# VHH binders against Bark storage protein B (BSP), part 13

Target 1, 288 residues: Bark storage protein B (BSP), of Populus deltoides (Eastern poplar) (Eastern cottonwood) (q09117)
Amino acid sequence: AHLRLGLVFTSDNNERALQDSGLYSPDSEDSSVDIAGRRFHSGTLNGSSIVYVKTGSHSVNMATTLQILLARFSIHGVIYFGNAGSLDKKTMVPGDVSVPQAVAFTGVCNWKKFRSEKGKLVFGDFNYPENGENLLGTVEYEKIKMFSPSEAPKEVFWLPITKSWYNAATEALKDMKLRKCYSDECLPGEPKVVFGSKSSTSDFYVRNKAYGDFLNDNFDAKTADTTSASVALTSLSNEKLFVVFQGVSNVAGETSSNSRVSYLASYNAFLAATKFINSIPTPRLACE
Short names: E, the ipSAE of ESMFold2; O, the ipSAE of OpenDDE; V2, 0.75 times the mean of E and O plus 0.25 times the DockQ between their complexes.

## First folded at step 1 (VHH)

Design f15 (framework vhh_8pnl_2)
Fold by ESMFold2-Fast, scan of step 1:
Structure f15 (fold): chain B 288 residues (1-288), chain A 122 residues (1-122)
Amino acid sequence: as target 1 above (288 residues)
Amino acid sequence: QGQLVESGGGLVQPGGSLRLSCADAGFTFSEYAMAWYRQAPGKERELVARIYSGGSTNYADFVKGRFTISRDNAKSTLYLQMNSLKPEDTAMYYCATSWYGEDFTYPEYDYWGQGTRVTVSA
């Protein structure tokens, strides 16, 4: 036995990118196990030993699945790939891949009583009735407690990606060519890998341009998804290395891209994850 | 929980015609862009034709001039009229939906149902 890399993603489209690549080879024995209705697959991805699992979307599904992965398998570190929306079209557009340096939960809020004062990290004013008193009050973002074996619980907002793996990803992907066309659908520009951005995670979809602009302006968040902060919190709580690759599927507040562009975003995120996996040293399998 | 149900496939000789139907069950049909995909054995799934909520259409080059996609929002039904069928058109045909308008943070293309088989053989 040897340490494996954990490869996690949320959706059928993400799994289809993996399957369509032809790069995955299952182990000859014990190539899968079902735990809590989730199937964990053991094999190699382009020669690197992995366990992969489809987690389902949103915070709880990711956290539960990833904790099972880390508790039941010998995992060196966690690679996540998936889709996200862009919060700043000047920085990234559909087809691009974001490699964030930090992620945060932006869906954990204190919704304050009518006539409460605003604090730091305030969501904004909602006037109800319009032009009257704000009867809906204000929302304030909350830090989350992070538990780990080696230190007391602490309150954190930004969850940092593992520095060594983030740096390895920037080096491995700096000149990476991403896929521009899938079937009859082509991106209007050349897709690129974007490094160093921050990402917003919530259990609701950011389809509203004003809210997307708020996240960009106030948190410097460039992407939004439903999963990445759960990957980060669970990995950090287990003191495991991790990195996140987000394929950009849409821009908050703009007309939706079609399904081929969404699949292309998934595929580009998969390509970035695979190139990263191939670039990091892992323990060699001992000869029998 | 709703799904899309494909029908109308069958065996036909080269040069023949078939009309595929896809019936909606349980979502707001008129809001969605609709598409037909196909997958031949051993091949990747590929887009055949797409129709947007407003009625605009896109076709793959290999079916242009032969296939016509249409929708009936009142009946929540998508159609694919296939003319001048070729052996290369032999595949499982899938009806798919894509949300039209502002997108989700994680947009997914829904593939609904098991598809309908089209075989073009002499």
Scores: ipSAE 0.000, ipTM 0.095, lowest interface PAE 21.1, mean pLDDT 80

Design f16 (framework vhh_8pnl_2)
Fold by ESMFold2-Fast, scan of step 1:
Structure f16 (fold): chain B 288 residues (1-288), chain A 124 residues (1-124)
Amino acid sequence: as target 1 above (288 residues)
Amino acid sequence: QGQLVESGGGLVQPGGSLRLSCADAGFTFSSYAMAWYRQAPGKERELVARITSGGSTNYADFVKGRFTISRDNAKSTLYLQMNSLKPEDTAMYYCAAESYTDYWVGTEQYYDYWGQGTRVTVSA
């Protein structure tokens, strides 16, 4: 019997990193399966048996695709790699890889009723915690209900990464070298792996510095993305092991964007995921 | 910036051998990772072999044991020795150079410089 590791990511840029490595080998010339418009690839990644799939961006595409993966394939656990924005440039900068210990949805909220200005916030303002005023953008963050086979449904905010896999990743990646250059452009410093941070997920991009600062100051979140909490919720709901690798592609609130740096972030996240995958043994199916 | 010029292609029978060369025409060869790619008619370009600036090599599964990539930094030249050639090896062969990294990269979009290609045809 044979169990595979599920490797998931959202974008063409993430898939390019996998393809560019040349480390993936299909099991056969016809080892892909199309389900609900998604293509699932069965093969090996540097010798480790995997199924990989490109899910599409944002929480619903990730959850839908990952649930198909877990329902249709014999998957031991889930490895996600992708891009994220830094919420604290003193902790991590573009090119770095974040290995969070917990992730949460920060886009599930209750918007309080406004009393004046027809719900308008002044441009550039951030108002939380609320100072006695009912303004548009005053929100209460909500827990979400998590279902699983072994427990009664419960309300959760922080979704923990599998402790054993988080610890294994910390050990496997402690001496890891990441890619510094793409074409003729190089990162200013040596990229590094950052462990133990918390990450925020929403279906909108955190481009506003005041909101990014709020997430860092009030939730101790160091990265923001659109998918990691969806990976966590879906994996936990299926009682599957999982781990998340986030390549830092930008700093929330900074005005510059750079496609080469975004690619380096994707590639470095892929390198971290691959080193982790190759550090764990291939599991076998239990006899029933 | 540099230009790359491939040579050594030609027509051979199955089981034959060819040696491809790629000459550097204007940059510091020894600092670059180098690769050979190929593209058959109607197919995508695919990596054949790669060699880092430090000399570490990687090969596509379909050429392992048959092809050998090597470099001569003093002559600024990259080589691909092709043995036991098969009809499915028929393609245009390109060399490519990637700056400032020793990490292995498998697709064309991540290489800085490309040659114009040299044709290899394996048939009777």
Scores: ipSAE 0.000, ipTM 0.091, lowest interface PAE 22.5, mean pLDDT 80

## First folded at step 2 (VHH; framework vhh_7aqx_2)

Design a15b (from a15 with R27F N108D; at its last look DockQ between E and O 0.01; V2 from the best seeds 0.00; counts 0 for: DP in h3, pae E 19.3 > 2, placed apart)
Fold by OpenDDE, look of step 2:
Structure a15b (fold): chain B 288 residues (1-288), chain A 125 residues (1-125)
Amino acid sequence: as target 1 above (288 residues)
Amino acid sequence: QVQLQESGGGLVQAGGSLRLSCTTSGFTFSDYAFSWFRQAPGEEREFVGAISSSGGSTDYADSVKGRFTISRDNAKNTFYLQMNSLKTEDTAVYYCAANPRWGLTSIDPQEYDYWGQGTQVTVSS
């Protein structure tokens, strides 16, 4: 028996990308299982054995679903593909696919009381107009406690993507051509795979330019989403390999991309994930 | 081996300027956020200012805001504290410190992993 790869994503559009590709084939028997309201699909993606599940948005849905996946299925590693916003349009634009090397929960904060000592994010710095006080005070970002089977809990901020898989992805996706057009709409430029970025994850989606810039300036975060860090934390806690593919759907502070561009981003992320999946060997289960 | 070394300290008259440097080695400079702290005799070590790993963000204590500026030069593995309009109360040993790749700065000295040996700054009246 072979181990399977876990493929996780959040949205209907992501699932649609998988379905529209024609690359997924369900297993002949017991191809899907419903657990805790989630449907887990067993099959092959372009010949590679996978289990995929749509988790819904936000970190809790991702974490709980992924934990079920890892507990109930023989999963070798976890591949995430989904959508993200660009925090730096100079480096990342809609249609691009980001393969971050690390991701962090940027929604884990100590929210300071009004007129307390200055935090990292000072809401008053963003007043409009400039004059006046901001009753929201300040926020300090915090590390999270990460649990793992092999070591004592530790405080962490950045969650690194599995190094070996990141490197493998870098090699496998080198010069990868992404789709430029969907239906009658094309991107203004050639979409590309971008490596080496950092990503921000919070339970809120970043649409605000000022905050996007803040994240970029302070953390060098180039993309933002609601689930990537959850994938990372859950995978690490289970000592599973993982990698993240983010299709850039929009830019923080700008008008939302239309549905076609958003789907194209999702599809490109899927393609990247698929290419990666097909590039790595699937280990066999040891006889127990 | 990680090393941080301060330089540029000395005696200066009130109203004068001084530029401190912190030269680093033993780690990837660009991955770290950096801070300056100071400690006067009989006082606790206090936060002076910090710069993010990207260099895009700086933070300063209220007592030095508008007078001090922090910058970094990745090519030289060095970051700086430009001190203008110095006051007698700025007299202290100044320490440079480094935070790892999590990119945040902190006013809490316990959050910093690496420290320099310090450089004396004396502001005379």
Scores: ipSAE 0.010, ipTM 0.255, lowest interface PAE 10.9, mean pLDDT 90
Fold by ESMFold2, look of step 2:
Structure a15b (fold): chain B 288 residues (1-288), chain A 125 residues (1-125)
Amino acid sequence: as target 1 above (288 residues)
Amino acid sequence: QVQLQESGGGLVQAGGSLRLSCTTSGFTFSDYAFSWFRQAPGEEREFVGAISSSGGSTDYADSVKGRFTISRDNAKNTFYLQMNSLKTEDTAVYYCAANPRWGLTSIDPQEYDYWGQGTQVTVSS
């Protein structure tokens, strides 16, 4: 079996970045197959053998599709790219690419009964104009149980990116030039790759500044998305190497992003993913 | 050793036409996107137009749209700038530039890895 890299992403905008690059070449035969309504594409990305798939939005779609990819194809490791919101504009802004060191589900929680004193998110602390009693009470964030072939199930919160691949990404993307301009629209500053962040995944978008600040203050999360923790959980459960690239498309609480900046974020995440893919050893084709 | 070399510059009367060529060596031509930039005396280097690695996508500065056409010939490792309806304001040194195919074309000269030495275009009134 020919080992390939798996390239996964959720959206039409991500796929458009791949298509607009002109770097993908489909295999001459059997270049795609449809499984469970998703199209899996086999080919090369700037010379590296990959299978890519557009999974659909959010963690359930990603986990479902990724498990199919890992079960039905010979995959060495998983590369994810997609958009994320910044939770800390001092660390990263639209156009930047985040390469997190760990990701967590922050939408898995226990909404406590009213007047419970347990809970990390206390809604009464966010009342306006002043703090006080709040009928929503508190939310306690929960660990999840991770299953894998080589270990007993264990409770986890932070899902670590594969150390060897994270380290390889820091070297491959060091001083990487990202796109500053798309058509006639340019970012206000030079976009950069930010390493070592922690990232929040939930089924809802974090557009609210107060909640974004809460996540940053309490978890040291620098980005939020809806998918990356599902990539981590599925990859770790299958004991596959993986890495996450997030293009920053917006800042929680701000309204400055537009469709061109959002696409530029997708494209920069794609560039980072591609450079990483091209930097790691490519298995020799079986027909060599 | 990567080389880009412009040719085809010269003196032309306003309203005339000129075709610039950029011949390349030292890399796989079909893997690269290409752009033309120009610089008039005392001015900053200005984007003129770009063509994707496949040739399927082009972009032009507003000042040259409808008058200039970029094309590429992969068999000759050459890309071109056809300049029609030339104006005195088109007088400049024209540079060709190359960027890897995995990058989008860009108006930002800092995003281009390789540059030619330039060819003078002078449009007389």
Scores: ipSAE 0.000, ipTM 0.127, lowest interface PAE 19.3, mean pLDDT 86
ESMFold2 (binder alone), look of step 2: mean pLDDT 80; pTM 0.817

Design a15c (from a15 with S54W L104F; at its last look DockQ between E and O 0.40; V2 from the best seeds 0.00; counts 0 for: pae E 14.0 > 2)
Fold by OpenDDE, look of step 2:
Structure a15c (fold): chain B 288 residues (1-288), chain A 125 residues (1-125)
Amino acid sequence: as target 1 above (288 residues)
Amino acid sequence: QVQLQESGGGLVQAGGSLRLSCTTSGRTFSDYAFSWFRQAPGEEREFVGAISSWGGSTDYADSVKGRFTISRDNAKNTFYLQMNSLKTEDTAVYYCAANPRWGFTSINPQEYDYWGQGTQVTVSS
């Protein structure tokens, strides 16, 4: 018997990508289990044994769902694919797939009182016109406490992607060609897989250019989403391998991409995830 | 660039069988999805079937489903179209195509980047 990979994503479009691919085969007609309002599907993705679950958006939904997945199923690693916004259009554009090296919660903050010591994000710096006070004061980003079985809790900001899997992904997806067209709409350029970036996760989706630029400039974050850091934190807390694939759907501060482009991004992320899944060996259960 | 070359076409009687081959050169064979298309005189090019990259997922046109089978041999950089129970309406130039982008099959010829020159298949009554 082999352990399974956990495949997690957030949206209906992500699930649609999986379904539309024709690569997923359920183990049986009744190979799904409902737990806490989530449906877990056991089957194979292009021959690789997986359990996949749509988690819904935001970190709490992801964390709770993923924890259930890890607790109730024999999962040896977690693969996330989903959508994200680009914080740097020079690096990533819609249709691209980002494979970040690390993710951070950027919504964990100390919101400081007005006229207190300045935090890292100074709301007044974003006044328009410039040179005014902002009653919102400042926000200081905080580290989060990370729990793990093997060590004492520690404060962390960046959550690193599993190094071995990141490297494996880099190799497996080298020169991978992504989908350029969906239906009657094509991307203006050739989409690409981008490695080595950092990603920002918060419970709010970053659509503001100024804030996006701030994240990019201060944290070197190239993408933003609502769930990747939750995947990382949960996986690390359970000492599971994990990797993140983000389909870039939009650029912060720009008009939202149409539904086709968004889906294409999702699909490309799915393809990247699938290719990776098929590239890694599945460990045998110790009982064999 | 990937080059595709069809072979195996010819004249066959109705009810007979024929196996087409498409040999690829250039890039990694396993990275591509492959398809067969055909074009009869005076008709538009139509989808026959496809096989996904790195997998065994296949799709077929309704007109050939159950009669035609697509397979691939990564070791030989070749994929095949096994045509059984051939009909006169199967007469066409058959083209093989490749797309490096897809892990799935596509019926849209515009989604394939590389094409063979085609091979004539004639089914006589």
Scores: ipSAE 0.192, ipTM 0.643, lowest interface PAE 2.0, mean pLDDT 91
Fold by ESMFold2, look of step 2:
Structure a15c (fold): chain B 288 residues (1-288), chain A 125 residues (1-125)
Amino acid sequence: as target 1 above (288 residues)
Amino acid sequence: QVQLQESGGGLVQAGGSLRLSCTTSGRTFSDYAFSWFRQAPGEEREFVGAISSWGGSTDYADSVKGRFTISRDNAKNTFYLQMNSLKTEDTAVYYCAANPRWGFTSINPQEYDYWGQGTQVTVSS
């Protein structure tokens, strides 16, 4: 058996970044396999042996596809790249890449009875098109149960990135220069890689400034996406190494970036992921 | 830090050919995309063409398509511009540039952090 790296991402833009790079070489013309409607590609990324797959958007699509990848292929560890929104523009702006040290599901909550005092997030003054009392109640965030072969199920909130791979990423990507321009659109400043952040995952996009501020203030989350915690949970449950690269495409509460800046964010996350992949020893095992 | 050194410039008659070379040092050659830019007196630097970090993609300015060819030789750490059917409008200082931002070719000089000193190409009528 050959141990390979798994490269996972959700979108056409992510796949376009890989394709446009010219860095991927399939093992053969027939080196892909279709499983459950997704196409798994076996080959090399700038010389490193990988299997990659476009999973589709959001946590359920990622978790389903990643579990198939880990069950059906010989995978040493998992590399994810994709887009995220910044929750703190002083830390990260569009074009930057975040390499978080931990991610959490923040869309898992208990919707309390009307007027319960146990909730942590109270919805605002407006419950309908005109001003009125909030009759929806409050929300209490919950931990998620993590299952693994080596331990009894446990309640977790923060899902830690694999420490050895996080450390390797900090070394490989220090001083890395990221892409500034796509077509006629250039970032106003020099894009950078930011290490050590915490990240929020939910099934909805966080574009609301007040909610983004709440996540930052209460969880110290610097980015928000719809996917990263599902990569973490699935990888941890299968006891696989993993790392997450997030390209910042927008800032919560600000005007959405155009498609060129969004693609640039995807491309920069791809560049960071590829540099990391090429920096780690690729295990080579003869199946004999 | 990447070191870039151009060679091969000079005087040539219209319709002639020249080959420019850009030699790099260290292990950076395989990590970088390379480009040629040119600058005529009183004008901004103009994109000529680029090649991806390992030669999978090339891109050319419309004004040189079909006449200029970019290639790289990994064994020699050298990046080339073959210029055929030269015109007087091709007269400029030609610069080799390296993009430390892996992969993608770009027409924007802001993507290139490392530059050679330039080599003069003069095409006589």
Scores: ipSAE 0.000, ipTM 0.278, lowest interface PAE 14.0, mean pLDDT 84
ESMFold2 (binder alone), look of step 2: mean pLDDT 80; pTM 0.819

## First folded at step 4 (VHH)

Design g04 (from a15c with R27F W54Y F104Y; framework vhh_7aqx_2)
Fold by ESMFold2-Fast, scan of step 4:
Structure g04 (fold): chain B 288 residues (1-288), chain A 125 residues (1-125)
Amino acid sequence: as target 1 above (288 residues)
Amino acid sequence: QVQLQESGGGLVQAGGSLRLSCTTSGFTFSDYAFSWFRQAPGEEREFVGAISSYGGSTDYADSVKGRFTISRDNAKNTFYLQMNSLKTEDTAVYYCAANPRWGYTSINPQEYDYWGQGTQVTVSS
């Protein structure tokens, strides 16, 4: 069967990691096609047949590009690699790779009048500063409606990674060694793969420590990015297998402009994605 | 049980050539990136060249670029350093090293988990 894995990422740094690896080989014929201003590349990654595309950042760019990929190519499943911020430096630090078990949109909300009620808030309700010094209001986090061919639409908050692929990733990557240095600059500790976390997606960057702490404390989210929940929703809506690899490039609320650490994070996420791709069986059509 | 063994060192005159080999055992060769480092008397170990896993992307120190070529033979579990146009300043003990990270090459000796015992290369004027 002419069935491929879809490899998606958002940025030039992610593409540089792929290119610098030397592991991608374009097909001898029809190795790329341009659709809606996006270039889709057909080839092999360390011997495995893939189509890769650079989507651009944020949820809409990812969703629209991924839907084109799934509609125009015979894709067995979707592998995402990219960058994320850590929300808990006890769990993961820059250079580490997060393999989340579930992702959610945390940027879909109702912003309501300030409430100063003493009682417990319902799931998704949050009162901004309760002392009255900031009347910005109450944020109510919403579930999203998910459509799929096989089931009635349903409201979901946590979007689960495909169980079989999540399990395959945990087995394939359990003892993985990651890149620690780029040229002469090295991470202070040994980078590691962290499994089973939950991830937060919004169309804004989490650069504020108080908000990052809030996401960790109230949602048990360990990473934040702008794309992973969009990968999840689009894949689930198309009933496609998918998995997410997040290279940790920063800690939310700590100022760091280190481009080498960002590149190492991209590269480590790429290495994890590649090892996973090489661990799964060659994709086949069900009738073959 | 992981072992790396260098061979091919020796005495050579300036302008000459040598090929170093590093034979490995105890791991899946194709999954590793490999490098050569050297150490001159009284100096620290310095990077010479590296080759990535699978695709075979190479990286070289500026001092040897264009003169040295690193290559690998996955079927033989061996990788090589072809040294051409040797200079007296190339005199050093040459060490082969293996890094378990896929597609990764590094100039930092601390990133390599496994090392050979070293082979002497002496370039006479």
Scores: ipSAE 0.000, ipTM 0.246, lowest interface PAE 13.2, mean pLDDT 84

